# VH-VL binders against q54e53r186to356, part 10

Target 1, 171 residues: q54e53r186to356
Amino acid sequence: AFKKYKKAIEAFKFVITAPASALSAITVEAYKKYLIVYLIQFGSVQHFPKCTPAVVQRNIKSHCKPYTEFVQSFSNGNINDIMNKASSGAEFFQKDSNWGLVKLSIKSTYRRNIKKLTQTFMTLSINDIAEKVSLPKAKAEQFVLKMIEEGEIFATINQKDGMVTFDECFE

## First folded at step 5 (VH-VL; framework fv_ustekinumab)

Design e24
Fold by ESMFold2-Fast, scan of step 5:
Structure e24 (fold): chain C 171 residues (1-171), chain A 120 residues (1-120), chain B 107 residues (1-107)
Amino acid sequence: as target 1 above (171 residues)
Amino acid sequence: EVQLVQSGAEVKKPGESLKISCKGSGYSFTDYWLGWVRQMPGKGLDWIGIIYPGDSDTRYSPSFQGQVTMSVDKSITTAYLQWNSLKASDTAMYYCARLDFFDYYGMDVWGQGTLVTVSS
Amino acid sequence: DIQMTQSPSSLSASVGDRVTITCRASQGISSYLAWYQQKPEKAPKSLIYAASSLQSGVPSRFSGSGSGTDFTLTISSLQPEDFATYYCQQYNSYPLTFGQGTKLEIK
């Protein structure tokens, strides 16, 4: 749910910002998840929480290179760069059991971009949405249908012409 | 290493049921779609459909809708393609292939294929 | 359904030749096109995704180009192991569709 990522971020921040004289394996694992979960929750990158010890700041990124490169691709890359960084780091993300979080961060970015379109346009074709968010048409349709199903957006799809009408919230 | 390993060749008569398998290993099974592709003898590749092991969501090609059933068993990282009643026209090589959730990379890993022969 | 048409359906070439295979979509598919190589009695192997991106482990002599409706696979200097059938495939919309294949034969 909405609360789970905020709680996770606070738990990871607690581990990362704890006073330390040396870098620990627990801190490395917390940092990996912190980077990805922060991106899921806020749609932006925060490399270090406030009050991160100097020893952690100096040493941790060299232990987390696939993660730091992946999240950085969201700041200065397009979707091709994001997908390429995810692919090149896939072995490490899978080994760490973090591939699901990486995938979810990419999904959350597409959902954020689609939701922005609902605020800008009254109607768009599935093809227009796909082009605007850089997805294959089939996957854009899948995202829109799931977001409607989950109540994340309010829209009606005309199956005959593929047009999507973004409805106002009636509450 | 990432692998898709398919079940062995089958020889069947028309009207018989059949279930073939595709076992994934070396990757997170529930994070990729699994597609099925048919290749009739001497012909090209024909897409059957895809299934997402994470929630068993399926998308079938219209020409295969109602002809076959795709399913998965997450506990053994295995996908299945099933016929209730085989026809001679089902004679073909059947491949499974992995597809990332976003369809960005195409079908990057393929199984070795299962030859299905249906004759009387 | 989107129709994928390859040209030529077959060609004969010699080791060292530059080989070009084309693929045409019946409607726009952006860059959502993949190329596969299938050797006799083997499963297809992924060569190229997103029209121009090389799959990991694929030799640099293979390249892809194009967008929209017209796409090209190029082998810059043909090697003996490259004799195979090549397929293009669109993944912009369902159902996913393949070209009919191009058989690349020795001489």
Scores: ipSAE 0.202, ipTM 0.702, lowest interface PAE 4.7, mean pLDDT 87

Design e25
Fold by ESMFold2-Fast, scan of step 5:
Structure e25 (fold): chain C 171 residues (1-171), chain A 121 residues (1-121), chain B 107 residues (1-107)
Amino acid sequence: as target 1 above (171 residues)
Amino acid sequence: EVQLVQSGAEVKKPGESLKISCKGSGYSFTDYWLGWVRQMPGKGLDWIGIIYPGDSDTRYSPSFQGQVTMSVDKSITTAYLQWNSLKASDTAMYYCARGLDFFDYGAFDIWGQGTLVTVSS
Amino acid sequence: DIQMTQSPSSLSASVGDRVTITCRASQGISSYLAWYQQKPEKAPKSLIYAASSLQSGVPSRFSGSGSGTDFTLTISSLQPEDFATYYCQQYNSYPLTFGQGTKLEIK
């Protein structure tokens, strides 16, 4: 259900890579969204698309410090660092109307971490999943249920004992 | 300045309907969870439920499920708690409170001043 | 439901004292615990989240510790404005639950 983000990334890349003699406000706004949406789609950081003009590369990071710091926190994979950077930059993200995208990128990280557990274990309790991905139990259960509903994982939950059984599936 | 401002005190009779409000300002209203907490006279805090204004997703305490309804009006950054038919046992102070963020939603950082609801014949 | 039990229910102390309030969860809640202060006829004020993280604007004399089932709130040097009722709250599991409160009174 993330296909729309690939199209958004291409649109932002078009703006960022346009020939330029100076950094524009439009390019700065496109770059902010590019960083976050790329992270949502691919789970990794790409600081500059190919063919980004030299003036953009030299000047843009100083205009996007909360964004570059936030996406850099994904490099070590520490969810607590990610949450801390999101919180410290929250005012800037909200002012730019990008807070929703920042939350989606964090949500995508939890989904990726849960999906990795389904590839490693046959069964885990909701408590085990919550501890392993650093979420409250209620939130871990919500993620698991939503991922099953959306077909991102194949699993059965026994809500009485909180046990989750993962199905082994080849794509 | 981030603040939650609640509607004024209400005096009602059993069987009447009521809708109280909680208006957020100084922050992105649709980006934070909002919780409701009841405090009966001389008693502690009881969690009623929590709502996400961005999509109106709700979670209720089992004790309050079916007794109250939470809703939001994003255009005026206001959340509501409503009863179809009040009981004397609904007499309490009602607080709204903002969840810290999306993932720490159950930990509250900003509280409204409270709305006192008195239900008596 | 996870039950939150605070001890003591009431505590008397003097200005300048170190005060410790305890909160126990009936099940493991990791570090998903918050502390609130409530003065008479006032709304609660948030003090601590994630067991040990101080809320912005809260004096540094307040600190929280613990994980799993046992948690403490410490006031290192009690001030006159600190006399209030304190509540812990878990947010690991639905429904969210509060402790019964600890009333801190002047000795």
Scores: ipSAE 0.021, ipTM 0.630, lowest interface PAE 5.5, mean pLDDT 87

Design e26
Fold by ESMFold2-Fast, scan of step 5:
Structure e26 (fold): chain C 171 residues (1-171), chain A 121 residues (1-121), chain B 107 residues (1-107)
Amino acid sequence: as target 1 above (171 residues)
Amino acid sequence: EVQLVQSGAEVKKPGESLKISCKGSGYSFTDYWLGWVRQMPGKGLDWIGIIYPGDSDTRYSPSFQGQVTMSVDKSITTAYLQWNSLKASDTAMYYCARLSDFFDYGAFDIWGQGTLVTVSS
Amino acid sequence: DIQMTQSPSSLSASVGDRVTITCRASQGISSYLAWYQQKPEKAPKSLIYAASSLQSGVPSRFSGSGSGTDFTLTISSLQPEDFATYYCQQYNSYPLTFGQGTKLEIK
């Protein structure tokens, strides 16, 4: 699942933190992916890894404006703002072949929100989940099924009435 | 230019197999859901299903589950709709369409021109 | 399955008229509704998503409204190119379902 992203973050960090006298295209590409993948893995923003060279910190923002604006929208947790920033930057993300990562970062937010519901409720309908996380019922069902399939949550869905029962932890 | 181009019209007999295609261009093919819609002669639109080319995840309408198979070939940015054994009731125009909402919820934005399939004895 | 019912099934109108087409869902769908236009022998064209949001390039004379179960598509001043069949579609739940269509004809 997310183990690949942790390793990817480590790889991007090494590129970004490498000693440098000038900003390189490779560093810009690594930084763009670093911002998004960090969001996927941790659900939070970290603008610069530890030990990022001064020349990178000074110059990289002008090359990555759609990315920094997008990840910053996560700080307030407003899904509509996140969606708006993703849409505004879509052309840039697609040109960079990062659109899939951007969509995955937003899907990861929905997964985190659904997982939080499993900690609060014993039973919810698919419609209740959809309303609480701001998704169409069809997409909420798709997320829940995928999360069960991948072992991210433990739950049983009664397909005939759309009820989801969240399983208790067993020792 | 974002575009979906479908294969040409088909005339088949009942019992024959068929595979029609929908080729995407001008966008990241593997990052958008693609849907199939049937329109019988003189009738409205019926949703068949959707497929995500990135991982071949599918969702079918219950009416079409087991009737057709959706698949993709990422290397040529092409989606397919396939029948193992055609019936006269499969006679229709078949459209492919890309899901448009940021999350590909089910609203379509770009449509193919359609493939007319005629099945007659 | 959610049944989508359009009314009227057909209507006749003149260029310059204000036209309203209605779509009703058999259960609540929030704002997860789209509108499509289909001209004879052509593929559908996307007009509106999220009940009221215009697709890029769609003329401003088209507007959508509604939430829950009752929705409307309005053409404020009908143009010759607007004579077509219009479909609503819910995308709140699977299976995705379309209305039966409203045929807009020249009076």
Scores: ipSAE 0.317, ipTM 0.749, lowest interface PAE 3.6, mean pLDDT 88

Design e27
Fold by ESMFold2-Fast, scan of step 5:
Structure e27 (fold): chain C 171 residues (1-171), chain A 121 residues (1-121), chain B 107 residues (1-107)
Amino acid sequence: as target 1 above (171 residues)
Amino acid sequence: EVQLVQSGAEVKKPGESLKISCKGSGYSFTDYWLGWVRQMPGKGLDWIGIIYPGDSDTRYSPSFQGQVTMSVDKSITTAYLQWNSLKASDTAMYYCARLDFFDYGDAFDIWGQGTLVTVSS
Amino acid sequence: DIQMTQSPSSLSASVGDRVTITCRASQGISSYLAWYQQKPEKAPKSLIYAASSLQSGVPSRFSGSGSGTDFTLTISSLQPEDFATYYCQQYNSYPLTFGQGTKLEIK
C-alpha cells in the first residue's frame, strides 16, 4: 500500500509539474487524486508540488474546490469539520470516482492517531482510545482489532474490561 | 439519485420462512454498511443489525442474534433479511437504511420505504 | 445497553413556534447521536448526525446540540410539514439504541 501510493504520488507530481501554458483536464484530474493520496500517504497537506507552473496554480482551484476544502479541513484537526467537508463534497467525489480515496484518507487519519497513542501510552481502555481519536467506542474497537490483525500495531485486548495493552519494542 | 428500494408486503403463517430484500442504487454499494430496523405496529424503532456488503461482515443486536439472518448479493446490489421460522411476534414494519458516509459511526442517512410483514394464523 | 429517553413523549405546537425536544442517554455517548423525523405511514428521514451536524437537504430551522448525556433538537420556526414523530439514536456503542419518540402534534 505504501509503495503503491508513493509511486502514484510521483506519477501525479510529474503530470502537475510539467511545463504548461494552459491548464489541461488531465492535470485537473491528476491534482484531485494527488491531494487525497498525498494525505493518505503522509498525513499532511501539500497544496502544490514544487515547480508547479503558475498557470496551473492560478486556475486549478476553481476546478477542485471540494478537494481543496476537504484537505484544508485536516489543518484544523477537527474530525467533525473533516466529516462535514466530506459530506458537502460527496456528490463531486462520487462523480469523479474518488469517494473511496476520500474515505481511505479519513480512515488513515484514525489509524495514524491510534498508532500515535501506542507510542505514548502503555495501556488504554477502548473508551479512552475512542475519546482521544473522536470515534464511537464500537468503531474504535473495530479499528484496534483490525490494526492488530494486520500487524500495524502490537497489542492485546482484554475483552472483559475493554483494556488494551500495547506491546513494547524488543530493546 | 441514492435510494434503497424494499420488497413488497408479506402475509405469512407462523413457522413459515421468509426472505425480504433491499436494493441499493445510485451509490457504491460495497462502500457503505447497511442496517435493518424493526418497528412494531404503533411502537418505536428497534435496531436489528448491520452488514458490510464488501465482505458480508455482520453485527447483530443481541435481541435478534439467531432469530434472523442478514446477507447480500453484490452482483445485484441487494441486501436480504431472512427468517427460517416466523412467529406472530415478528409482525412489524422492517426498514433497511444506509449508514452515514464512513465506518465512523452508525447513524443512518438513507432509508428504504419499509416492508410490512404480517404473521398470523 | 444504553437507554435513550426522550422528553416530552408528546407536544402540541402551532406554526411559527420554537420547538425543543430533549434526549437523555443513560451513560455518556460523547456527540454520537442522530435525530430522525418520521411522518405517519412513512419511513424515517435523517435530520442530524454527530449531535449537531445537519444532514444534506435538511432545512436550517432544524438544529441539534448537546454532548455527553443530554441532547436537544430545536426547530426555530415550526412549519406545517414538521408535524411528525422525532427519534434520537445513539451510535457510541453496540447495540444501537433509539429513544421512544416524541410526537409533535398540531395545536
Scores: ipSAE 0.013, ipTM 0.610, lowest interface PAE 8.1, mean pLDDT 86

Design e28
Fold by ESMFold2-Fast, scan of step 5:
Structure e28 (fold): chain C 171 residues (1-171), chain A 118 residues (1-118), chain B 107 residues (1-107)
Amino acid sequence: as target 1 above (171 residues)
Amino acid sequence: EVQLVQSGAEVKKPGESLKISCKGSGYSFTDYWLGWVRQMPGKGLDWIGIIYPGDSDTRYSPSFQGQVTMSVDKSITTAYLQWNSLKASDTAMYYCARLDFFDYFDYWGQGTLVTVSS
Amino acid sequence: DIQMTQSPSSLSASVGDRVTITCRASQGISSYLAWYQQKPEKAPKSLIYAASSLQSGVPSRFSGSGSGTDFTLTISSLQPEDFATYYCQQYNSYPLTFGQGTKLEIK
């Protein structure tokens, strides 16, 4: 849900960029959610929104180490590093009630990678998709079917050979 | 602490209906797939199916499709496995287990023993 | 369906022994394999995922290796609490399938 996440990001940005002479607990919690929701929405890392106060920029990292390490792993593009940082930070994410968002950011990365394949290829087998995005075949099938059902991609699956034909290319 | 607590042992006759439960706690119930595994007396593990509590999406093993029904009640963080008509061959230990992001099991319930005999 | 075959079906060993059990998939599953330990009258416990990654809290004497079709679980120095049945499971394809189990018994 594009509208839900975009609106949430704007709300968090409002809190983070508010004029401040000291770092507040509200700003810390908003920043934690901002980092992860931004990844879900845009598939990229934006450490600070425009006009973030200097006191926030200088002090917030020490309060958000598991979050900054997790989102930094996305910049490297290595899915194994992403999964490792998610696991090592799991206790903190759960205590903050942000574990669901972390898992959604990982899922959104796989969905983005699959969607990128639809722009490059006319046809791919489920096995090809799984290999290219580093998923088990079962999980690749699950993602492809769900993305078709939700209208995120347009494709047909041939039951006989497991081939996926992408019905709409970007050109 | 992640815990899956299953309902108690059941003794039934062939043809009777049954619904057993698995209550999750210590984690976000709607963010993890939950699976069911059968173990017949003295035998190995046999996958029944998985359900996603967030939207009730299900995947059944072909061997169990149409034989059992998986469902969830999010309000009490509980999953169910149901038979409309039990057979003697349904006699087994039934485990519920949580799946990690990929389809391997990270936490298991203690099991529910189901005995079906005339 | 992917068939998982474990070898041996049972073995006897003594405390302090190095024990290896194997699991073979009927087709390639990359590294999408997990190992479980089940003690008598208890639920299975997760040991290893992704063929070689230890679950949190599992002693370092347990290790897994392999990729493709051939996988091994090794216990470097067997302890009394390790006598159990061990199962492998592939999670590359639906349906999810388990090996038949390897029972590790006291010699």
Scores: ipSAE 0.488, ipTM 0.795, lowest interface PAE 2.2, mean pLDDT 89

Design e29
Fold by ESMFold2-Fast, scan of step 5:
Structure e29 (fold): chain C 171 residues (1-171), chain A 120 residues (1-120), chain B 107 residues (1-107)
Amino acid sequence: as target 1 above (171 residues)
Amino acid sequence: EVQLVQSGAEVKKPGESLKISCKGSGYSFTDYWLGWVRQMPGKGLDWIGIIYPGDSDTRYSPSFQGQVTMSVDKSITTAYLQWNSLKASDTAMYYCARETFFDYDAFDIWGQGTLVTVSS
Amino acid sequence: DIQMTQSPSSLSASVGDRVTITCRASQGISSYLAWYQQKPEKAPKSLIYAASSLQSGVPSRFSGSGSGTDFTLTISSLQPEDFATYYCQQYNSYPLTFGQGTKLEIK
């Protein structure tokens, strides 16, 4: 939910921006989660919250290289580069119990990209959607169905030809 | 290390029920789809289905839908494949395998297999 | 269902040979193809995903190529441990389907 991620980001910001004379393990762990959760919530990269102490800014990135490289890959919007950075960092993300957040950030990108297509096109085949968002056809269909189910997009799928018609939302 | 460890070989009679297991370790169990693959003696690989341990969402091959049930127990990081009533044609090696990457249903880590023999 | 057809069904080769195995999909699958190696009495081992991405720990002599419907697995210099059955698998659509396998035998 929106509220959960926003509250989590505020908690992580509090830890990261606390006055400090040295970098702590707690700050490193908060920063790792901050990078990923911020990406999930806002769809953009924020490397440091405002008022981050100088000692944190100078030292933290060397402890978080897989995380900073992963979120940086989103700047170009190339899903294959994002997947490659996630894969190369997978052992670190899993060791830190952050793999689920990494997955959510990539899923949120697929959802954002699909939602952008609903604003651009009146109709697209499942194949077209899959190609445009870089997913296997089966997964593209799964995302579209789930997003319709959750009210995230308004669309109708014709099962016979795989065509998706995007509906306008009216109040 | 990341590994999937499957339960031991089973010898059953037609009509009996069976549940075989696949225990994951060394990774975040609830974050990867897990697949089941059948290999009949001397034959190739045949996809049964996949399950997402995080929410128990399933996708079955049409050939296996209604024939078997996939399930998970998150508390012990274990997936199950179940038959209510075995047939001789269920005689096969059964593998579990973890997805290579999320939303890519290719497999990277495989269990050692469970041999199921169904004979009268 | 998408049918995956491998060629050849079997081949004989010598250590040091360059070996090529092909896989054809009955309809377009983009690059959503994986390759597996299976030795007698053992579980399959993953070699390649996304048509050309090598799995961690797999020797660099293995490579994959192709997109759409036609795919190739190449072993640049065959080693004794490479004698096995090889399978391709598409993961573009459900149900997931495997090729029938290619048995690589010692000449």
Scores: ipSAE 0.442, ipTM 0.788, lowest interface PAE 2.4, mean pLDDT 88

Design e3
Fold by ESMFold2-Fast, scan of step 5:
Structure e3 (fold): chain C 171 residues (1-171), chain A 120 residues (1-120), chain B 107 residues (1-107)
Amino acid sequence: as target 1 above (171 residues)
Amino acid sequence: EVQLVQSGAEVKKPGESLKISCKGSGYSFTDYWLGWVRQMPGKGLDWIGIIYPGDSDTRYSPSFQGQVTMSVDKSITTAYLQWNSLKASDTAMYYCARDSFFDYGAFDIWGQGTLVTVSS
Amino acid sequence: DIQMTQSPSSLSASVGDRVTITCRASQGISSYLAWYQQKPEKAPKSLIYAASSLQSGVPSRFSGSGSGTDFTLTISSLQPEDFATYYCQQYNSYPLTFGQGTKLEIK
């Protein structure tokens, strides 16, 4: 949820920005989660919070290469690049028990992109949505249904022709 | 090492029940969809269905809906394919396969297969 | 259902040859196509996903191309271990469907 990730980010920032004379394992683990959770929450890359100690900045990226490469792929906006970096780093993410967060950040990108379409278009087919967000049609339909169910978007699907009508909400 | 290990070959008579297994190891079992694929002797590959171990959500091929049941036991990282009443036409090799990372239908890791022979 | 048709159904080739196998979808599937290799009495092995992305550990002599309805798998310099049956599979729509297979045999 909204509050869950903001609280987590603040906790990770506290660990990362603590005064330090050497890089600790706790800081490395906090940084890995910080990178991914920040993407989930804000949809953008933030490589270091303000006041991060010099020793952390100097040494941490060499311990987190799969993570930094993965989050940098989001800057390109190309979902295929993101998927390729996730795949190449999968063993590391799984070993760290962060694979679920990596998958969630990718799903959050699809949701963000679909939500952007609701602000641009009044009506789109499921096939149009799938093409625009780079998903299989079946998966795009699954995302749209879930987002409607969870109140993330306001839309009606005509199951007969696969057309999605996006409702206005300007209250 | 990511691996799917399937149960051994089965020889059954028409009308008997059967449950075959597919055990995952070396990865987070609940984070990947798992598919089942049939290959009849000398024939190609037919998709049966896919199950998400995290919540047991299923999607079946129309050809197999009501013919078989997919299930999982998360505690032992094992998926199952089950028949209530076997037919001779169920004679085939059955593969389990892990759906690729993003839950979208391409398979990356395959089990070795379970041969099911149904004859009178 | 989307029908996947492979061409040819069988092919004879020699070590060192360039081999191309074609797969055609009855409807547009964008790039949501995978290729698998199956040796006799063995499980299929993943080669390619997203029409052109090589699976980790697969030799670089394998490549895939295409989008929409027409796809190709190419082996640039055939090796003895490459004699097998090859399958394409679409994953744009449910149900997932495979091609009938292309058997690659030694000449």
Scores: ipSAE 0.032, ipTM 0.677, lowest interface PAE 6.4, mean pLDDT 87

Design e30
Fold by ESMFold2-Fast, scan of step 5:
Structure e30 (fold): chain C 171 residues (1-171), chain A 120 residues (1-120), chain B 107 residues (1-107)
Amino acid sequence: as target 1 above (171 residues)
Amino acid sequence: EVQLVQSGAEVKKPGESLKISCKGSGYSFTDYWLGWVRQMPGKGLDWIGIIYPGDSDTRYSPSFQGQVTMSVDKSITTAYLQWNSLKASDTAMYYCARLTFFEYDAFDIWGQGTLVTVSS
Amino acid sequence: DIQMTQSPSSLSASVGDRVTITCRASQGISSYLAWYQQKPEKAPKSLIYAASSLQSGVPSRFSGSGSGTDFTLTISSLQPEDFATYYCQQYNSYPLTFGQGTKLEIK
C-alpha cells in the first residue's frame, strides 16, 4: 500500500521536524524508520526532511550509524554493498524490530529494477531478468508474477520456455 | 545465539499420525524462510519444502506435496512437519534449517535433526 | 528438475593435502550454489553460499569457485576435523536439489 507508506513518512517527518532543544529517543526511533520507509516508497535517500531542527541534524546520525550506512549504500547502486551493509547491521535492525523494513527496501529495489527492464526490452527470458537484477531464477519468476498480479507491470509469461513478453499499458 | 531446536526421536507404526517441531530462537522468526530436509538412512539430503512464518506461505518439493504438511505457530516461534498416515518409507532423519536472507534459498542454520522410525 | 552430480563419490586423503570436490549442474544455475559439510550422525553445517561466499566462522582453508554448471570446493590444507561428507545444493530453480555427496575419508 502506497498510501500507507506515504502516511507513515508524514508521521515520522512530524516527529523529526518538531521544534527541539535536545535529541529525544522518540526522534531517534522515528528517524530510523523514516530513512528506510522513505527508501521503500521513493527509491532514493532523503537524509533530513525540510525544517529538521539543528540539534537533530548535528546529533542523530551518531545514534543511527547502521541505518545511515545502509541507506547510503543505495546511492551507489551496488547490490553487493547494499547486502554487505544489511548484513553488518542485521543485529541492530533486528533489535529495533526494523529488519522487515530493511528486507522490504531491498525487495523494492528488485521491483524497481525489473520495472526498468520492461521499459527497455520487449521480451526477456526469466533467466535474463534474473541475471540482470541479480536474483535466482525462481525468485525472479516470483517477483514478475506478483508484479503482474498487483498491476505493477503488464506482461505475459510463456510457461513452456520461460519467455516474458512485456505488454503496452492498456487505457 | 541463533539456533533451531527440534523435538525428540519418534518410533511409530504404519498408519499413525505424527507432528514434529522445530523451535527458533535468537532471531526474528517471521523474517526468514524455514526449510525441511529429509535424509534416509545411509542416503543423502532430500528437500521437502520451505515455509515463510510471517504469512505461512509454503513451497513444497513435488515429491512431498500431499504427503506432509508444513505449518508454524508464530506465538511460540515454532515450525511443524506433519504426517496424517505414516509409512515405513518415511523412516528417516528430518532436519529443519533456516534459509539465508534476501530471497536466497541456501541454508545457514540447521536444527539437530529428529529421527523418525516407522516399523510394524 | 536440475540434477546435481558430485565427483568423486568418495576420496581418501591425508592431513595437509589439498583436496578438490566438484559439482556439476544439469542446467545453468549462475552462482546460486551452496556447500554443506556433514559429519557422521550430525546435522549438516553450512560452509559456502553464492558459490564462493564463506559462511561466518568457516576456516579460510575452504574456498568455492565456479559459475554456470561447473563448481569446485577446495580445502587448501586438510585438517583432521575436515573428514566428512560434503554436499552441493542449487537454489536457482525449484525444486531445490542436492548433489549425492562426496565422502572424504582418511587414507
Scores: ipSAE 0.540, ipTM 0.801, lowest interface PAE 1.9, mean pLDDT 89

